# Miniprotein binders against q9bqp7: the designs that were tried, part 13

Target 1, 240 residues: q9bqp7
Amino acid sequence: VPQNWFPIFNPERSDKPNASDPSVPLKIPLQRNVIPSVTRVLQQTMTKQQVFLLERWKQRMILELGEDGFKEYTSNVFLQGKRFHEALESILSPQETLKERDENLLKSGYIESVQHILKDVSGVRALESAVQHETLNYIGLLDCVAEYQGKLCVIDWKTSEKPKPFIQSTFDNPLQVVAYMGAMNHDTNYSFQVQCGLIVVAYKDGSPAHPHFMDAELCSQYWTKWLLRLEEYTEKKKNQ

## First folded at step 15 (miniprotein)

Design Lg3
Fold by OpenDDE base, fold request of step 16:
Structure Lg3 (fold): chain B 240 residues (1-240), chain A 82 residues (1-82)
Amino acid sequence: as target 1 above (240 residues)
Amino acid sequence: SKIWVYVTIEAPSPEELYEIVKRIMRLAWEHGGDVIYVEIEGNEALILLTLPTEELAEKFAEEVRRLLEELGLRVEVTVERE
């Protein structure tokens, strides 16, 4: 049980859209502060077993591609991910529909992969927006807040060359999603709360993306795990 | 203390692999375990899971081996001993 328990959901906020919600998605800039990011917390609190699996994968890739080939591969994966997020932001942003959409950004296998998910996405409230949990003292940059199949979700978009048919195949992504939810639900910059999460794994070959929906119960379970990771991070930093 | 278990599986098809992975995940939960990570690559899977005790981990490992041997599938189960 976490020592510093905090609720993921804010009882003072409603999940109902206020009629006054601006038609424009929120885009709060990330402030570079001494406050740890969600990503940093997760990276610094990986288990020995998780580290082992990542190192095993890395060594295998280096064996196949060479060291320089692996660096190039990693750079390309990062670039493809960035372009995919930029394309999604353009698609989901109502104002950018009028600007010269770089048609080349839209012609990707990843964009093709998520088309069936995008059909069920509506009511976009935030895109590439910073969240801060003031009490728990962490920050993050969430990809999207929107309705998926009529449920308001924090949506996290991921690219993969490997199938991820299970939520457990997404590593710590469920923890990232709930961390963003918990922060957003208690961030004063947001007037609403989210009770659901969605991880979407897009594939380079255009094969149908895997959606991993997280209901309020599953989010609560992962939230407990997130709090434990955050405590571990905090303890490690006090001893450093 | 959590006992860490690795399960590697090979199946004839991705569809069969996914069904076997689901069965192993259910078995882990039935033994009070938690599934931490599932890697899928082609017709191979790696499952990282935890169990509450060494005894439960050994029972789980035996059941998984038996199940997959009966199906004629390749399996490797590694229980991390502290």
Scores: ipSAE 0.789, ipTM 0.923, lowest interface PAE 0.5, mean pLDDT 91

## First folded at step 17 (miniprotein)

Design Bh3
Fold by ESMFold2, look of step 17:
Structure Bh3 (fold): chain B 240 residues (1-240), chain A 86 residues (1-86)
Amino acid sequence: as target 1 above (240 residues)
Amino acid sequence: SPKEELLKLIEELLQSVEWLLKQAEELYRMGDLWYAAWMARMALDFAEDAARLAEETGNPELIRRAKELIERAKELIEEIERALKK
């Protein structure tokens, strides 16, 4: 249990955005500052088992692909993820309706994989937008805030190429989502809050993506785990 | 020595598999069946990895421990998969 508990939801905020708000999604720029990012907190608080398993997975991949092959593999995975996020931002932005978009950016198995999910996504409120928890002092950059099947969600887009997805991003992804959610709910740049999360796992071969919905109760349980990681990070920094 | 390093690797791997199964059981109790299943399948994969390495050593205790973790992971996967179909 964390020693300094703080709620994920803000009772002073509605979970329904104002109907008079502009239809252009928010894109708050990420600014340099001294407070830690969600990803830095998670990277600095990995358990010894997480570190060991990641290294064992890496060694098995190097055995199969060679060291140079593994470097190419990881570089390609990163590039494909970046292109996927850029494509989704383009697809979900209303400004792209008014301008021709790059069709090469949209050509991928990952985009095919997510099509059935996208038809259930509406009411996009934020895309690639910075969040800051002004009380707990951490920042992040969330992928998307939109309704999924009528529920307003923080949505995270994830690519998967093999049956064994990259271990680092999978272990902590729910914590990352709820950390962004908590930050957004306590960030003065946003006038509303979000109580649900969605992790969408897209596949390179175009197979139907998996929509992993996290309701408010599940988000609250993951929030407790995030608070423990943030406490651990803060303690390590004070002892440095 | 190479044999000493292999035994150390297997021991850490077995401990990490037990940790994965514990995480999967926690996710199952939380009701996150998809992540529970993913974690349990990862535990099975690493348990089978440990079993292959243990067989190379001929150490009966390490082989037995790896096989027990394989069976524990398979049982957990079956339980989670049944819950997912409900």
Scores: ipSAE 0.813, ipTM 0.942, lowest interface PAE 0.6, mean pLDDT 86
Fold by ESMFold2, fold request of step 22:
Structure Bh3 (fold): chain B 240 residues (1-240), chain A 86 residues (1-86)
Amino acid sequence: as target 1 above (240 residues)
Amino acid sequence: SPKEELLKLIEELLQSVEWLLKQAEELYRMGDLWYAAWMARMALDFAEDAARLAEETGNPELIRRAKELIERAKELIEEIERALKK
């Protein structure tokens, strides 16, 4: 258990969504920052087993593809993920129309994969927006805050080249989501609160994406794990 | 020596698979069945990796340990999948 408990929800905020949808989702710019990001904290606090397994997976891939082949594979995966997030931000922005979007982004297998999910998404409150936990002192850049099937969620979009998850999905994706949620709930740039999370895994071949919904209880359990990782990071940096 | 490095690799891999199975069990207890299944399938993949390496050594104990972890992973996957169907 963490030594210093801090709640994921802010009791001074309403958990009711705004009665009126805003005309434009929030997009708080990410600033140059001395405090750690969520992804930095998670990367720096991997267990020895996480580190070993990632290295073993990389060695297997290099054996199969060669060093140059692995570098190309890694670059392509990164580019596909970047394009996917660009497409989703464009699709979810109320200020854009189909004629104003890059039409090639809409023909991706990943975009086909998420169509059934997007039909259940509404009330977009934030897109590609910075969050800062002003008490616990960490930052992040969340993908989306919107209602999914009537519940306001922090939504994280992920790509997968296979219908089932594999090692390039991080072990810590739920921790990332709840860290963003806690930060947003304690960030003065936001006036609302979010209690649920959603991780959407899209597939390259267009197979239906998997929506992983996290209710408030599950988010609270992952929040405890995030607090432990943040504590570990803080102790590690004290020792340099 | 190359043989000693391979044996150390296999030992670390087997221990890491045990760690993955424990993580999957915890996720299962939390009720996160999808992530529990994902982690159990990762454990199976690396257990099969360990078995292939162990077969290269001819070491019966390492082969037995790898096969045991494969069966543990399969049993856990089946349990989680039964829970998912409900």
Scores: ipSAE 0.824, ipTM 0.947, lowest interface PAE 0.6, mean pLDDT 86
Fold by OpenDDE base, look of step 17:
Structure Bh3 (fold): chain B 240 residues (1-240), chain A 86 residues (1-86)
Amino acid sequence: as target 1 above (240 residues)
Amino acid sequence: SPKEELLKLIEELLQSVEWLLKQAEELYRMGDLWYAAWMARMALDFAEDAARLAEETGNPELIRRAKELIERAKELIEEIERALKK
C-alpha cells in the first residue's frame, strides 16, 4: 500500500460536461518546472529487469541492423511517432484548424490503422495538453481526452512496428495513462474528470489498431502501482 | 572469459524471463488480459533467446531451464488467449 495514498478520482467533479465546456479542445502548455514529469518518474524507477530487457533488446537490434542501422531505425521510429501524433492532433482538432492539414501526414499506415478507432472517438476535450497534480507534485503531457464509445477517456496513442515492436514504450503505458488521469482529475485547469483510459496501438502496415480499454476498476489498480513508483522516485531523489 | 560472460548473460536473461512471467500472471489476475498476453509473449521471445544462447554453451542445466520457461510462457499465452476469446 502506498504511504502517500491519494485518490485517482475527484469526488468533487462530475463527468457531465458543464454547459461551459469550451467548444475547442484544451491545449494547456507544459511549463518547465522543477516538478518531475510522469515519463521521468517512470524512467527513473524502472526495475533492473526492465533495464536489462531493454538493453538486451537494443543489443539484439544492433547485432541485426548494425550500429548505424539501429540509429537510423530509432530515428525513423521517433519521426514516425511524431508525425502520427501531429496527424492525429490535426484530425481531432476542430475543422477550422483543418486548413493546414498536410495531406502527406494523413497517408500513413498508422493513420489507416486507427481509422476504426477514430469512428468511435467523439467529444474531444483536450489535445496535447499539460496536466499537473498539485498535491502529488508531478506533471505530464497527455495526448487526448475524448469520448471513446461514449466513455470519457484519457487516450494515449502508440505506434508499433511488426514484427519488432519498440519495447521502450510498452512496459509502463498503463501507469502513464492513469498518472495523467489522476493529475487531470485534480488539476484546477480542468473542470471535469475522467474515469477510463484508452491505449491505442497503431500499426505501421495499416492493420487495425488495438484499443486497450481500461475501465475505472483497472485504472484504480494501476493507480496504486503508479503511486508506488512515484514514492520510489521521491525516495531516490532524497538519497541523491 | 567470453564463456563466463555468456553464462552470466544467460542467467540474467532467464531471471528476467521469470520476472516477465510473474508480471504477466499478475496482469492476468488484475484482469488486464491484453497486457498479460503482451508480457507473456515477451517472456517467450526472451526465453527462446536464452535457449539459443544456452545451446551455444552446451550447458545442459541452462538449456533445460530455458526450455522449461519456453513451455511455461507458451502455456500462459494459451491460457490468456483462451480468456480473451470468451
Scores: ipSAE 0.731, ipTM 0.896, lowest interface PAE 0.7, mean pLDDT 90
Fold by ESMFold2, fold request of step 22:
Structure Bh3 (fold): chain B 240 residues (1-240), chain A 86 residues (1-86)
Amino acid sequence: as target 1 above (240 residues)
Amino acid sequence: SPKEELLKLIEELLQSVEWLLKQAEELYRMGDLWYAAWMARMALDFAEDAARLAEETGNPELIRRAKELIERAKELIEEIERALKK
């Protein structure tokens, strides 16, 4: 149980926004602050066992690919993820025309992989947008806020090269999503709130993407875990 | 000796696999499918490493243990993935 609990949802906000298909999604710029990011908090509060597992995975990959091969592998995975996010932002932006889209961004197994998910996505409210929790004092950059099968979600997009294992940075993705959700729900740049989350894992070969939906109850469970990680981070920084 | 160090590494990997599978099964029972899948996939990765190293030793019991854990991890992954589709 966190020592200083804070609610994930804001009772003063409607969870049913009055627009199902907004004209332009929000894109709040990320500001450089001394406020810690969600990703930094999570990376600096990993358990010793989690760190050991990540180091073992890294050493296995290096054994398979060589050190230079592993560095190239991770760089390529990062680039493919970046291109995937750029393509999704382009596809989900209602003001974009066909002539303004980069056809190479749309030519991807990952994009094919996600098509069945995208048909259930509507009412995009935010894309690649900064969030800040003024009370708990952390920031983040969320991928997307939109309706999925009629439920407004914070959506996070991930890429995976089956049959290879997940990249270790995905371990805490549910905590990342709920941290963004909590920040958005208490950020004055946003007039609505979100109670559900969605993590979508897209595959390089175009295989159907795997959605992981998180309802309000599951989000509340992960929120508790996030608060513990943030509390641990804060205590660690006081002692440095 | 190098052989003793190799056997110790294999045993550490096998113990890590057993711990990961126990965690994955508990998380699966509780409905935390994301973390269950992550733990099970890491267990498979470590078990495959242990099997490859055990083959180098020629030790039949280490090879059997590693392969048994590979099969358990694969079965759990399939079960979790089926639950995630629902």
Scores: ipSAE 0.254, ipTM 0.632, lowest interface PAE 3.6, mean pLDDT 82
Fold by OpenDDE base, fold request of step 22:
Structure Bh3 (fold): chain B 240 residues (1-240), chain A 86 residues (1-86)
Amino acid sequence: as target 1 above (240 residues)
Amino acid sequence: SPKEELLKLIEELLQSVEWLLKQAEELYRMGDLWYAAWMARMALDFAEDAARLAEETGNPELIRRAKELIERAKELIEEIERALKK
């Protein structure tokens, strides 16, 4: 049980999105502060088993691709992910704010993969927006807040080259999502609350993306796990 | 020795697979069938990796343990997949 319990949901905020669909999604810039990011907390609190498995995977990939091949692979994965997020931001942004759509960004298997998900996405409230939990002292950059099938979600977009999810990003994805939810729900820059999460895994070959929906109950369970990771991080930093 | 290093690697891999299976089971209990299945499939992949490495050593105990974890992972995957179809 976390020593420093804090609720994921803010009772002072309405669970229902205020009827005013913001005409423009929020895009709060991430301030580079001494405050740890969600990603940093998760990375620094990986279990020895997670670290080992990631290293084993890396070694297997190096054996298959060579060292240079693995570096190229890693770089490509990063670049593809970045381009995918940029394309999604462009797609989900209001038409008036659409900078010249680089049509080339839209021509990807990943974009094709998520088309069926995008049909169920509406009411975009935030895109690439920073969240801060002042009390728990962490920050994050969330990909998207929107309605998925009529439920307001923190949406996290992932890319996978293979049908098997990439090991590095997948272990703590639910924790990342709920960490963003909890921060947003208590960030004064946001006037609304989110109770659901959605992880979307897009595939390079254009095969249908997989939507992993997390309801409020599941999010609450992962929130407890997140708090434990945050406590572990805090303890490790005090001992440094 | 290279052999000792391989044995250590296999042991740590087996332990990590056991950990993954426990995580998958926990996720299953939590109702996150998707991630449970994902972790179980990962456990299977690494268990098969452990089995291959164990076979290289010729250590019957390591081979046995790896095979046991493979079967456990398969059973868990099957259980989760049955639950996902409901």
Scores: ipSAE 0.846, ipTM 0.952, lowest interface PAE 0.5, mean pLDDT 91

Design Bh3
Fold by OpenDDE base, fold request of step 22:
Structure Bh3 (fold): chain B 240 residues (1-240), chain A 86 residues (1-86)
Amino acid sequence: as target 1 above (240 residues)
Amino acid sequence: SPKEELLKLIEELLQSVEWLLKQAEELYRMGDLWYAAWMARMALDFAEDAARLAEETGNPELIRRAKELIERAKELIEEIERALKK
């Protein structure tokens, strides 16, 4: 059990859309400060096994692609991921911002891959928006808050070149989602609460993306794991 | 020696596969079948990697351990996949 327990859900907030919900998705800028990001907490609290397996995967990829080939692969994955997020932000943003759509961003297998998911996405409330948990002292940048099949979710978009998910980004994805959820639920910049998470893995070849839905119960279980990671991070920083 | 380094790598890999299987089982108990399956498939991939490396050493114990982990991973995947179909 975490020593510093804090609830994931805020009893003072409702998941019901307030009549005053802005028609425009929230986009709060991430302020870089001394407060650790969710990503930083997760990266710094990886287990020895996770670190080892990532390195082993890297070595295998270098053996297959060569060192230069692996560097190119890594760069391409990063670039493709960035472009995919930009394209999704453009798609999910209100039409008034559509005039500046780079049509080239929309021509990707990843966008094709998520089309069936996008059909079930509505009521976009936030896009590429910063969240801060003031009490637990962490920040993050969430991809999307929207309704998926009528349930309000924190949505995290992932890209995979291969049907096998990229090991680096997948281990702690549920923790990332619930960390964003817990922060948002207690961030004063947000007037609503989220109780569900959705991880979407898009594929480069345009094959149907895989939606991983996390209900409130599953989110609560991952929240406990997140709190433990956050405590570990805090302890490591006190010893530095 | 290169042989000693390889043996160490295999041992660490086997331990990490066992860890992955435990994580997959925990996720399965939590009800996250999708991630449980993903973790178990990853465990299988690394267990097969360990088996290949173990075969290069000719160490029968390492080969045995790797093969055992492969079978455990396969069984877990099958169990989770059966649960996903319900």
Scores: ipSAE 0.846, ipTM 0.952, lowest interface PAE 0.5, mean pLDDT 91

